# VH-VL binders against q9h9l3: the designs that were tried, part 415

Target 1, 176 residues: q9h9l3
Amino acid sequence: PRKMVAIDCEMVGTGPKGHVSSLARCSIVNYNGDVLYDEYILPPCHIVDYRTRWSGIRKQHMVNATPFKIARGQILKILTGKIVVGHAIHNDFKALQYFHPKSLTRDTSHIPPLNRKADCPENATMSLKHLTKKLLNRDIQVGKSGHSSVEDAQATMELYKLVEVEWEEHLARNPP
Short names: E, the ipSAE of ESMFold2; O, the ipSAE of OpenDDE; V2, 0.75 times the mean of E and O plus 0.25 times the DockQ between their complexes.

## First folded at step 22 (VH-VL)

Design Eh3 (framework fv_unasnemab; at its last look DockQ between E and O 0.73; V2 from the best seeds 0.00; counts 0 for: pae O 4.3 > 2)
Fold by OpenDDE, look of step 22:
Structure Eh3 (fold): chain C 176 residues (1-176), chain A 122 residues (1-122), chain B 107 residues (1-107)
Amino acid sequence: as target 1 above (176 residues)
Amino acid sequence: EVQLVESGGGLVQPGRSLRLSCTASGFTFDYHYMDWVRQAPGKGLEWVAEIRNKFNSHTTYYADSVKGRFTISRDDSKSIVYLQMNSLRTEDTALYYCAREWFDSGYYFDYWGKGTTVTVSS
Amino acid sequence: DIQMTQSPSSVSASVGDRVTITCRASQGIRTYLNWYQQKPGKAPKLLIYDASDLQSGVPSRFSGSGSGTDFTLTISSLQPEDFASYFCQQANSYPRTFGGGTKVEME
């Protein structure tokens, strides 16, 4: 079986009125939850909105942040050839300006067996926070300091592990 | 080029203490787990201790044979990993290797130092 | 603790021979098994990690296989520089443990 990692990214607002989501932090964990990567990332454009209450990103985090181009290279090196697990992962890939092969991507926001296990409608899009509470009895994204991308990546991996066998079998029968 | 250089070995009596150091260079030290592995004369390899990176809170693990006596630590600013060895025993006599550990594609030691010799004898 | 049992403890072989070393774990370790080569007076060198992945720079005549409890290191065609000791190591659980080693010596 292929090696598996989970990813979670935090974004800040750039461009006019801060509506462009730019990568500002990326965390990657392995199957066991060990952190493989966790870096603040400096966007190529001026940050207009740090979105701190959600992202947890502050101006001070950008002082020694890794330039986007460098960080992107580091991250892609880690992801290449692996099964990448994330929640609403299309946002992370968009921010990375990189799209992983669909056959090697697992999005916990679109796994019907996972929703079923959580007593949610199979076709509904559930939040990571909700699924984590229901299935892992764990609170994430608490407080007002913003999200922890490491915590979110770890939770995402743990959730996927609950349905891994069933879902991998399903995908084998129904490749994307 | 990746380099690991151990130092601090020597001859000591049982019950004494010794501190080993491993100076790392040629790579991003604070990203990697670091381990100590020892080898008694003419014997096999024995894992001693592990210290994880800053992302994993420098968590430590020890072999039962050294728990309570040995302490692994690291100084990321200096790229050094240490092994404080207290209450040394004759069975601690060995060549002590410092090893860099990967944890992204499995857990393995891809680089080893040349080792430093510790001899515990009365 | 997980015990790693290597066999044989020693093997006499000639250049060009196929050499197989076995490592058995006392319990399942998935694919968290590594192989190292050690020459006299030298530090161990990583050959195979995660049961079957070949370390960069290691000749392709080395290969690893297995999962669960039974693992094998194979040298397809023994070369003069391959006479050494070989160790397996499990990374599934703590403490990390090594096999007893296999000495490959010249016949």
Scores: ipSAE 0.043, ipTM 0.701, lowest interface PAE 4.3, mean pLDDT 94
Fold by ESMFold2, look of step 22:
Structure Eh3 (fold): chain C 176 residues (1-176), chain A 122 residues (1-122), chain B 107 residues (1-107)
Amino acid sequence: as target 1 above (176 residues)
Amino acid sequence: EVQLVESGGGLVQPGRSLRLSCTASGFTFDYHYMDWVRQAPGKGLEWVAEIRNKFNSHTTYYADSVKGRFTISRDDSKSIVYLQMNSLRTEDTALYYCAREWFDSGYYFDYWGKGTTVTVSS
Amino acid sequence: DIQMTQSPSSVSASVGDRVTITCRASQGIRTYLNWYQQKPGKAPKLLIYDASDLQSGVPSRFSGSGSGTDFTLTISSLQPEDFASYFCQQANSYPRTFGGGTKVEME
């Protein structure tokens, strides 16, 4: 039995014209969707664009946010040695300035059996919103006030469970 | 280092009340679930109550034997978990442990205090 | 409620013996089964969680196996410090429930 968690992050814009994506919220859930971590995070760089329409992050969330270095330490402690499930997870790891072993990484945006269950081309990059609606009959990311990283992490774990047995067996026979 | 220190035990008559406290240190208290587990003299372990972390709404759960009589609560600012024990019965006589719960893979009690003794007798 | 039936209630063994303790759940609990050791006058200590994962600092002579309803704790070669009581505990559902315990004692 492999330890498995799901992660989702929200980013804000830093750097020139706010084009750099910096971590501002991170949520981690266990296999059953119970929340191991959910904190707002203050980036080490000046925030230029809160990206609130997608991130849900507002200035007030940063008032008591955990500094990035401290939050990163807390998050990596939870992730170390575990199978980490995410959606387009390379963006989350980039924001964490961290590289998780490929053999322990699961990306629901690129799992052929999951696409087939959704009646989508097996090699398509599918959005979390679309897969969740199609396969779980649930609406997430509703409206224009931003995403919830807890909701998204929970949805990501539930999606992975639909193909977990098949995909873990595939990966055991075909190591990345 | 991680410490859990229970207090508030004692000798009380049936029908009376006690409040147990468990003071925690050395870890991120508000990220963990906290539990009470009891052990009657010379007997096995019985789970009593759980309170979840701040990210899971501090939801509470109880064993049937204590439901309606006991209340678990926590104060994350002080790193204390409480067990309010009302309408005590002789059967509640036990050593009461405070336990820390983690849940990254299954759910498990990875650290236990030394316990506080509750004796319910006339 | 999920009843946990632990067997045997006690076992007499010598240093170096292989000791096997079983735990049966009244319903499927997946792998959500933990094992604890308790020495006289002491608090319980976690040995194994999630059926087979060894807690940090626990010697490799301890191992756990099983899924569903039938679980086993094995001590491959008993040491003097292993004479104690052992409890299984399911964490699949509320209420959390413990087995009745197994006392491992010196022959």
Scores: ipSAE 0.890, ipTM 0.939, lowest interface PAE 0.5, mean pLDDT 94
ESMFold2 (binder alone), look of step 22: mean pLDDT 94; pTM 0.958

Design Eh4 (framework fv_unasnemab; at its last read DockQ between E and O 0.91; V2 from the best seeds 0.91)
Fold by ESMFold2, fold request of step 23:
Formats: C-alpha cells, structure tokens, sequence
Structure Eh4 (fold): chain C 176 residues (1-176), chain A 122 residues (1-122), chain B 107 residues (1-107)
C-alpha cells in the first residue's frame, strides 16, 4: 500500500522567444492538503518571459530562489516511491526533467470517472479550474495576478479523492 | 546527522513559569512540524503541543490539559522550538521531549531528543 | 479524544519467539497509526509509521498491519535487543494520543 502526494508547478518562458517552459515554482501537498514543499526555483537559463498573468512569478521571486538542481533533489526525495497526483502532470515532470513511474502517476485531467461526476465527456481534457468549480464548488485561479500552486495542488488532491477508490481498482485490473 | 537538544528544565514551585528550548540541527528544520511530548515518571507518553512548518503558517495545537497555560513557538532562522509553560501544576511534572514530525504519509515522530526534566513541587 | 487501547500490557518471551502486540482506537483513524520502541532511560524510537511502513534502519523482523480501529505490531523472531516497551500512537486527529504501552521482557 503506497501513499500519495499532489504536485503543481509554475513555469516561466526561456529559450527562443520564451517558448520553452522552465520550472520556477513547485508545491507539494500530502493527502490532507498539508504543504510539504513550496519554493520558488531559479531556472539554470535566462528568463525571457515570466508569464506572470498565469504563473504569478515576478523578478523579485527569483532573487533568493532555490537553484534548480538543489530544488529538483528536494522535490524528487519527496516524490520517490509515492503515488503522485497532478493535473496535466506530464508538464510538471517535463519541467522537473524527471519520469515518474506510470503505475504511480495519477492525472486528474485524464480520469473518465472524474469527468463523469462533473457531467463532462469522459474522454475530454478538462481544466483544473472547471473541475474544481463543478465538483468542489470552489473558484480557483481567480483574476490575472497568477495561479497559486499551493491552491492548485490542494484542489487536485481533493478532486482525486472523489474517485480514488474506483480509479485505484480500475488501475489494479488494468495495469499501465 | 539529526540532533535535537532540549534545555530549560528544572525544579519550580506550582504557579511559576518555565521556558523550554529545543535546538535542532542536521535537517531542514523549517520544512518539518515540531512537537512536544511528555512522560511522567513511570508513566506513558502524553502529547503536549505541535507547531507546523513555514508553509502551513506555523499553526499551533495544544492538548486540553495545557491550553491557555502553554505556548509553543519556533524561530526558523535559529532552528529552535520553544515551550513557554505558565501557571505550572504538579501534574506537569515530566520528562519533556522535543520531536521532529514528518507528514508525507500520515504524521509521525521520526526523531526524538533525550528530553529535559520539569519538576513542579513545593 | 481518541482513546488507544493497547494489549497486552506485558509479554514474557524468549529469543526467537513471535511477538504480537495489538492496538485498538475508539474511533476510526484510517492508517494514521505509529509504533514506537522505548528502552529504559532512553527516548522513544519510531519503528512503524502509517500503520505498516517500516522506518529506515529498523530490522525487517518488525512489521505493522491494520486500518480503521484495529492494528497489530509483529516481531517475527524476537532478538535480545528487542526487550523493551512498545507504544502505539494515533495521528488521525488532535490531540495525538498514545496507547498505554506493552513491556516485552525475557522469560
């Protein structure tokens, strides 16, 4: 029996025209929503676009941010051996330069029973904001000052709990 | 190497105050929850108080037996946890442990100091 | 408050014996149950957390099981260093509470 955490990351634009997504914040919560990790992270390359209206990241956040290599080590230590829950989680793992075992990964953007509870098509990719409003009666990501990765990670965990028993049984019958 | 060193215990009269300190080293102190647990002579263990980490607003919790009399606090820059103990009673006589609390899978005290003794008597 | 009832209060056993200690919660605590070992004059030491997870450096002869209200600590083959007191502790809700302890002593 493995235990689970939820993760959410915020990314900034690097590389040509700021089109590469680089990790600039990561939040991890436990099953009850307690925050295990919440740090701003300094990418190893030049930031071209802070993407502030969505990321909430500003230049001042980078002044004392944890260097990427150090932060990655801290984050992976928490994730190792655990079921990791996220929303569109492949983007988070890509920004971490990390592959978590598929058998231990849960993506709330791709869980048919969760979509069904929200009266959405089972195979549609639904936003975290939409699912959270429909199923938890909460408004997240409000305004244009940026997302909170803590708020988003907590919402993601609460959404997964709604379908946890059914989905874990499904995955046991249908190993990835 | 993880270390927790408690200090500030002693012999005091009922109604007096005492301040315990727990100095931590060898781990990411500001990421952990910290707790005080006490053990009366020849008795079992009693949880006293918890203070949460910087990401959870340093929220505090207390056993009913100490609410309003004891205050837990922390200074993350010094890696110290405090227990301010006011209006002490003979029932508070115990060995007081500082415990490190991690919460990735349930909540558990994965390292304990050696404790500091508080004796409350006339 | 969640009362933790631990049994037996004492066990007389020999090296090599299988020792089983039980802990019952007055309300459901999910898997949020920990086991500690305490030797005379020393601080408690974590053995098992979250019902069944073995703490780093703890020998594999120790195991934990259970969920809800009923939990068990098992020592599959008692060793000389295992004579000690054992405590369960729930972490599901505040206040955190401990069982009364089980003393494992040489027969």
Amino acid sequence: as target 1 above (176 residues)
Amino acid sequence: EVQLVESGGGLVQPGRSLRLSCTASGFSFDYHYMDWVRQAPGKGLEWVAEIRNKFNSHTTYYADSVKGRFTISRDDSKSIVYLQMNSLRTEDTALYYCARDWFDSGYYFDYWGKGTTVTVSS
Amino acid sequence: DIQMTQSPSSVSASVGDRVTITCRASQGIRTYLNWYQQKPGKAPKLLIYDASDLQSGVPSRFSGSGSGTDFTLTISSLQPEDFASYFCQQANSFPRTFGGGTKVEME
Scores: ipSAE 0.878, ipTM 0.933, lowest interface PAE 0.5, mean pLDDT 94
Fold by OpenDDE, last read:
Structure Eh4 (fold): chain C 176 residues (1-176), chain A 122 residues (1-122), chain B 107 residues (1-107)
Amino acid sequence: as target 1 above (176 residues)
Amino acid sequence: EVQLVESGGGLVQPGRSLRLSCTASGFSFDYHYMDWVRQAPGKGLEWVAEIRNKFNSHTTYYADSVKGRFTISRDDSKSIVYLQMNSLRTEDTALYYCARDWFDSGYYFDYWGKGTTVTVSS
Amino acid sequence: DIQMTQSPSSVSASVGDRVTITCRASQGIRTYLNWYQQKPGKAPKLLIYDASDLQSGVPSRFSGSGSGTDFTLTISSLQPEDFASYFCQQANSFPRTFGGGTKVEME
């Protein structure tokens, strides 16, 4: 079986109106939740909106932030060859300007058995916060200080582990 | 190229202290766990201690045989991991290896130094 | 502590032979098992990690298998440079522990 890591990214707004989501933090954890990577990342373009309430990113975090190109290289090195678990992971990959193979991607926002386990409609898109509360009895993304990408990545991995066997079997029968 | 270079070994009497150093180069030191593993003359390998990276609070773990006597620490700014050995015993005599620890797929020591010899004798 | 029982302690073989080394854990360690090679006067070298993953740069004649408690290192066709000692190591729990080692000697 392939090895799994979980990823969560925080984005800030760039572009003329701040509508472009640019990577500003990335956290990667292994199967056991140990943190492989957690860095603030400096976007190549001027930050217009830090989106602090959600991202937790502040201006001071960018002072010693890792340049995007360097960070991207570091992150890709970790992700290469792995099964990558994330929540709404399309957004993370987009921000990374990197698209992991679909067959090696696991998105906890689109796993019907996970929703079923949480007593949610199987085809609904549930938040990481909601699933974590329902299935792990844990509160994440609390307060107004923004998200913790490490916490979110760890929660994502733990959620996936709940349905790993069933889902991997499903994928084996129904390759993406 | 990944390199680990141990130093600080020597001959000491029981009860004395010694501090080993391992200088790392060729990789992002602060991302890796670092471990000490020792090998007594003509014997097998024995794990001694681990110190985790900056993302994992530099948490430390020790073998029972050295707990309370040895302290593992690191200076990420210098890419050095240390092993402070106090109250040394004759059974601590060994070649001490520094090992890089990675954990993306299990946990493993993918690079080792050449070791530094510690001899504890009266 | 998890005890790692490695067998055999020594094996005599010839170039071209298939060599199999076994490691048994006293408790389940999932796939958190690594194999190292050590030559006299040299530091250990990682061969296999996570039970079956081949370390980069290691020849494909080396392979690992197993999960839970029983693991195997296989050298499909022994080469002259493969005469050495081999150690298994569990990374499931602390303390990390090694097997007693297997010395592969020339017949």
Scores: ipSAE 0.945, ipTM 0.965, lowest interface PAE 0.4, mean pLDDT 97
ESMFold2, look of step 22: ipSAE 0.843; ipTM 0.919
ESMFold2 (binder alone), look of step 22: mean pLDDT 93; pTM 0.948
OpenDDE, look of step 22: ipSAE 0.904; ipTM 0.946
ESMFold2, fold request of step 23: ipSAE 0.869, 0.871; ipTM 0.930, 0.931
ESMFold2 (binder alone), fold request of step 23: mean pLDDT 93, 93, 93; pTM 0.949, 0.947, 0.951
OpenDDE, fold request of step 23: ipSAE 0.945, 0.944, 0.945; ipTM 0.965, 0.964, 0.965
ESMFold2, last read: ipSAE 0.855, 0.872, 0.846; ipTM 0.927, 0.932, 0.922
ESMFold2 (binder alone), last read: mean pLDDT 93, 93, 93; pTM 0.948, 0.948, 0.948
OpenDDE, last read: ipSAE 0.901, 0.914; ipTM 0.947, 0.950

Design Eh5 (framework fv_unasnemab; at its last read DockQ between E and O 0.86; V2 from the best seeds 0.89)
Fold by ESMFold2, fold request of step 23:
Structure Eh5 (fold): chain C 176 residues (1-176), chain A 122 residues (1-122), chain B 107 residues (1-107)
Amino acid sequence: as target 1 above (176 residues)
Amino acid sequence: EVQLVESGGGLVQPGRSLRLSCTASGFTFDYHYMDWVRQAPGKGLEWVAEIRNKFNSHTTYYAESVKGRFTISRDDSKSIVYLQMNSLRTEDTALYYCARDWFDSGYYFDYWGKGTTVTVSS
Amino acid sequence: DIQMTQSPSSVSASVGDRVTITCRASQGIRSYLNWYQQKPGKAPKLLIYDASDLQSGVPSRFSGSGSGTDFTLTISSLQPEDFASYFCQQANSFPRTFGGGTKVEME
């Protein structure tokens, strides 16, 4: 079988008015949900807005955080050559300043069979929280203390498994 | 350069204890799972124990034959994995290997030390 | 425990021969099957992981196939350095278990 991992990232606000999303945490899990990587990451730019209610990132997390350049190298070493699964994964790759081959990228926010299983419009962009509740009967991102990128990456992998056979066959017939 | 160096083996009487160490270098130790695998003289390979990485709570697993007697542990700051072997039996006589376990696609022992010999005899 | 039955227990072969070793699991293990080579007095060395993935630095004459319960290691053209023992190992379930080994020796 093809090597497959799932990724999720948490971002903080940098740049003017905190509008730029910069990587501050990254989690990577294997097919079975085992955690290959989970580090807090210090952005190369000054943090303007921690976005804590959603990111879960606080100032204390940055004290021993891995500098972005080092973390990016560690993360890319794990991702290279693998099928990478994520939810709205473009945002994760943008924060990593990285483009993964489309043929090796799986985005659970854009898989029509997955939406159909959730009784959602096949072309709608559905949240990870909503899909996970509907299809896995599981609550993630509970409360306002922030998201867990480990929890989110694990949920993303489990969601993909629900459509993996169908979607991999579709992509083999319709190469991106 | 990846290195795994086992130590702490020796000759001991049944019922006694030994502590094996495996010193690791040349890779990100705290990201890997670590395992002990043993090989009795002239016999095949037997998995003994596994300790997972810091991201997976250092969870431990044991072969039935050693459960309750052996304890695997690790010190990520020193890049060392240990095997505390209590209540040793003659059946524990073997060459003990430390193995690096990676898990991006299945689970596999991609690097092995040279092993340290444990002999349990009256 | 998942028992791994490896066959044959030994084979006599010459340089250039095609060698096939089989491994059967007592229950399904998906593709979570690894192959190791062990030379006398040395530690095991990973050849193949996840049934068919070639470990870095392993020559392409080695290949693995199979899924479920039946797996095969093939050496397409035996070289002098390939005379060794070979072990399969399942990683689907705890405890991890190894096959009994196959000794490949010079005829």
Scores: ipSAE 0.873, ipTM 0.931, lowest interface PAE 0.6, mean pLDDT 94
Fold by OpenDDE, last read:
Structure Eh5 (fold): chain C 176 residues (1-176), chain A 122 residues (1-122), chain B 107 residues (1-107)
Amino acid sequence: as target 1 above (176 residues)
Amino acid sequence: EVQLVESGGGLVQPGRSLRLSCTASGFTFDYHYMDWVRQAPGKGLEWVAEIRNKFNSHTTYYAESVKGRFTISRDDSKSIVYLQMNSLRTEDTALYYCARDWFDSGYYFDYWGKGTTVTVSS
Amino acid sequence: DIQMTQSPSSVSASVGDRVTITCRASQGIRSYLNWYQQKPGKAPKLLIYDASDLQSGVPSRFSGSGSGTDFTLTISSLQPEDFASYFCQQANSFPRTFGGGTKVEME
């Protein structure tokens, strides 16, 4: 069986109107929640909107932030060959400008058994916050200071572990 | 190239103190857990201590045999991990290895130094 | 503490032989089991991690298997450079513990 890690990224707004989501923080945890990686990342383009309320990113975090190209290399080195677990992970990969193989990707926002376990419609897209509260009885993304990508990555991994056996069996029968 | 170089070993009497150092190079030091593992003459390997990385609060773990006597620490700015050894005993005599610890798939020591010899004798 | 029982303590073999070393944990350690090779006067070298993953640069004649409590290191065809001591190590819990070692000697 392949080994898995969980990833969560925070993005800021770049481009003329700040509509481009650029990677500003990335956290990766192993199966047990130990943090393999957690760095602030400097986008290649000027930041127009820090989106602080959601991202938790502030201007001071960019002072010693890791340049995007370097960070991307570090992150990809960790992800390569792994099963990568994330929530709405398409956004993270897009920000990373890296698309992990679909067969090695697990998106907790699109796992019907997980939603079922949380008494949610199987085909609905539920938030990480909601699923975490319902299934782990834990509050994440509390307050207005922004998200913690480490906390979110850890929660994502824990959620996946709840349905890992069932979902991996499903995927084996129905390869993406 | 990953390199780990231990130093600080020597001959000491029981009850004395010794400080080992391990200088790392060739990798991002502050991303890795670091461990000390020792090997008594003609014996097997014994894990001594672990210190985790900057992302995991530099949390430390110790073997029961050294708990309260040894302290593992690190200076990420210098890429050095230390082992402060107090109240040394004859049974602490061993070759002490510094090991790089990675944990993306389980937890394992993927690189080892050549070791530094500690001899505790009256 | 988790006790790691390694067997045999020594084995005599010839070049080309299949060599099997076993490691048993006193309790379940999932797949958190590593294998190391140590030659006289040298530091240990990682061979297998997470029970069955081959460390980069290690020859494919080395393989690991097992989960839970019983694990096996296999050398499919022993080479001259493989005469050494081998150690298993559990990483499931603290303290980390090693097996007693297996010395692979020339017959």
Scores: ipSAE 0.946, ipTM 0.965, lowest interface PAE 0.4, mean pLDDT 97
ESMFold2, look of step 22: ipSAE 0.841; ipTM 0.917
ESMFold2 (binder alone), look of step 22: mean pLDDT 93; pTM 0.950
OpenDDE, look of step 22: ipSAE 0.916; ipTM 0.950
ESMFold2, fold request of step 23: ipSAE 0.864, 0.866; ipTM 0.928, 0.930
ESMFold2 (binder alone), fold request of step 23: mean pLDDT 93, 94, 94; pTM 0.948, 0.952, 0.953
OpenDDE, fold request of step 23: ipSAE 0.946, 0.945, 0.946; ipTM 0.965, 0.965, 0.965
ESMFold2, last read: ipSAE 0.854, 0.861, 0.858; ipTM 0.926, 0.927, 0.928
ESMFold2 (binder alone), last read: mean pLDDT 94, 94, 94; pTM 0.951, 0.952, 0.953
OpenDDE, last read: ipSAE 0.941, 0.938; ipTM 0.963, 0.960

Design Eh6 (framework fv_unasnemab; at its last look DockQ between E and O 0.36; V2 from the best seeds 0.00; counts 0 for: pae O 10.3 > 2)
Fold by ESMFold2, look of step 22:
Structure Eh6 (fold): chain C 176 residues (1-176), chain A 122 residues (1-122), chain B 107 residues (1-107)
Amino acid sequence: as target 1 above (176 residues)
Amino acid sequence: EVQLVESGGGLVQPGRSLRLSCTASGFTFDYHYMDWVRQAPGKGLEWVAEIRNKFNSHTTYYADSVKGRFTISRDDSKSIVYLQMNSLRTEDTALYYCARDWFDSGYYMDVWGKGTTVTVSS
Amino acid sequence: DIQMTQSPSSVSASVGDRVTITCRASQGIRTYLNWYQQKPGKAPKLLIYDASDLQSGVPSRFSGSGSGTDFTLTISSLQPEDFASYFCQQANSFPRTFGGGTKVEME
């Protein structure tokens, strides 16, 4: 029925003590893993903590980054009307200052059949790295240069495909 | 207004070379895949080549009939896609279209140019 | 290469008729099947993508269906502007391939 994309974002620290998470990179992939969007994004606020160990974001990436307002418009145009897959996706939508319909949202951190395939408790929130290693035999987020949002979005889509038929049927019976 | 305008067609002898250009406007060119499709006089459509976007390394694909002779390329700063056609044969005679390829759901060519004619004849 | 067999090669029809065109792939192509319309001297125009999704600006009398290997384009009530050639095209695999076309002409 509806068309499907996967999203992953990387955030930097803004606000007091760098504790506010602001969008600094966004990647969107199609069902086959082709990259629809991958841009560095300049937050409207001063960056206090690049969080490079996890985010992979460095000061040089911000030099020609797309201003947040422009990037948000580009991203939302891709997401509108589509099923959007992510991992702990509420953080991504919060950073985008955007509310996607719950009926069109898929969060691989909260899918009981996916946890079951990984021999994890159905109510646990599992990391993307762990699920990807266990279920796809693939190492992501390797090294000390931070995460790749493209790699993470692609992994998220492949994880969802493992349970897509079962989970879409479940949601049809139990609309959010 | 989305537009694609092809140019560079003409009459050439077999074995010669020709370079086609397609100038794009009205959309974010470097986010899209771009394709060339040709149509011989009185015949159907034949896909020729595709070049992917900047996020997918500008990866290229070719029909078997042109592989090794044709090269697709793009200049994202100018919003132009090219088709370099070497070692032309009479069988390459066709109207050559460029097309914008969307890939958010499947892969489909939603905008086409009017084409440029290539005639290979001795 | 995935071969696309399109039938019929031509159709004689009148305004108001229901026209059905079929397209068969030599291998499964999921739903990655597009339909294009082409009038003489004009560029192809996308009608249907991803087997059944109607392109913006295309009249609702056009519809597509199918998955796997067998696909259908239907024109529910033929209009004078619908006399044209129609091509299916698979986008599942490289090389992309078109069907041989179907010419819809006035009876």
Scores: ipSAE 0.752, ipTM 0.895, lowest interface PAE 1.2, mean pLDDT 93
Fold by OpenDDE, look of step 22:
Structure Eh6 (fold): chain C 176 residues (1-176), chain A 122 residues (1-122), chain B 107 residues (1-107)
Amino acid sequence: as target 1 above (176 residues)
Amino acid sequence: EVQLVESGGGLVQPGRSLRLSCTASGFTFDYHYMDWVRQAPGKGLEWVAEIRNKFNSHTTYYADSVKGRFTISRDDSKSIVYLQMNSLRTEDTALYYCARDWFDSGYYMDVWGKGTTVTVSS
Amino acid sequence: DIQMTQSPSSVSASVGDRVTITCRASQGIRTYLNWYQQKPGKAPKLLIYDASDLQSGVPSRFSGSGSGTDFTLTISSLQPEDFASYFCQQANSFPRTFGGGTKVEME
């Protein structure tokens, strides 16, 4: 069986108007929820909007942040060959400027059995926060300090584990 | 250098209590789970307890053989993990190891102390 | 509880020999199986984690394989410093459990 990891990224705004989403933090956890990677990342371009309310990123976090190119290499090394679980994971990959093979990708925002388990429409896109509350009875992304990518990655992994057997069987029958 | 140093072992009578300490250095202590593992003389390894840092709280796990008698705890400010052992029995006699949990590709104990000896005898 | 059955309990071998140690779990543990080496009077040392990953600094003559319930530690060519006891350990669930150990002795 392939090793499985969950990933969550936080982005800041760069570019002339801060509309470009740039990677500023990345967290990766293993199947058990143990943190494999958690680093602040320095974007190649000047940060215009830290988006602290959502990202939890502050200016002081960038003082010793890992340069993007270096961080990207470290992260890709971890992800290579693994099943990567995430929520709306296309955003994370976009920020990483990397796309994992579809056959090795699991997006908890698009798993019908997971939504069904949460009494949600199977084809709806539900938030990580909502699914986590419904299925894990846990509150995430609370407070004013912004999101914790570690917390989100852990929640994502735990959610996937609830439907892992069923979904992996489905994917085996219906390869993406 | 990453290091774990156990202390607190000794000779005690059955029914007595003993508190073991494990002092960690050379790494970010609060990032890691910690385990106690013991080994009776001439015997194999036996997992005793584990303490985790998860969601800003401590979660503990125990072997059935020590449940209700042993308590694992940690002081992250001092980088110390403890094992409070109450109602000690002769079968608790063992070398007690402290171990650091690592998890980069699984769950394993990658760093061990030298151990501290606990002898329970009447 | 998951019981780990390790075999053999002891093996006599010579330098250069291929040594194989087996560990069987009473139920499926995926790949959450670790191997430790212990020399007399010393603390255990991690050799293999997650069934097949070699710990940093461990010689390549050590290898692990298996998944589910059956696991194997192999020493491709036994060296003098490899005479020791070896333990498997499952990390799939609590309580964590070890195999009974295998003592590799000089023939």
Scores: ipSAE 0.006, ipTM 0.596, lowest interface PAE 10.3, mean pLDDT 92
ESMFold2 (binder alone), look of step 22: mean pLDDT 94; pTM 0.960

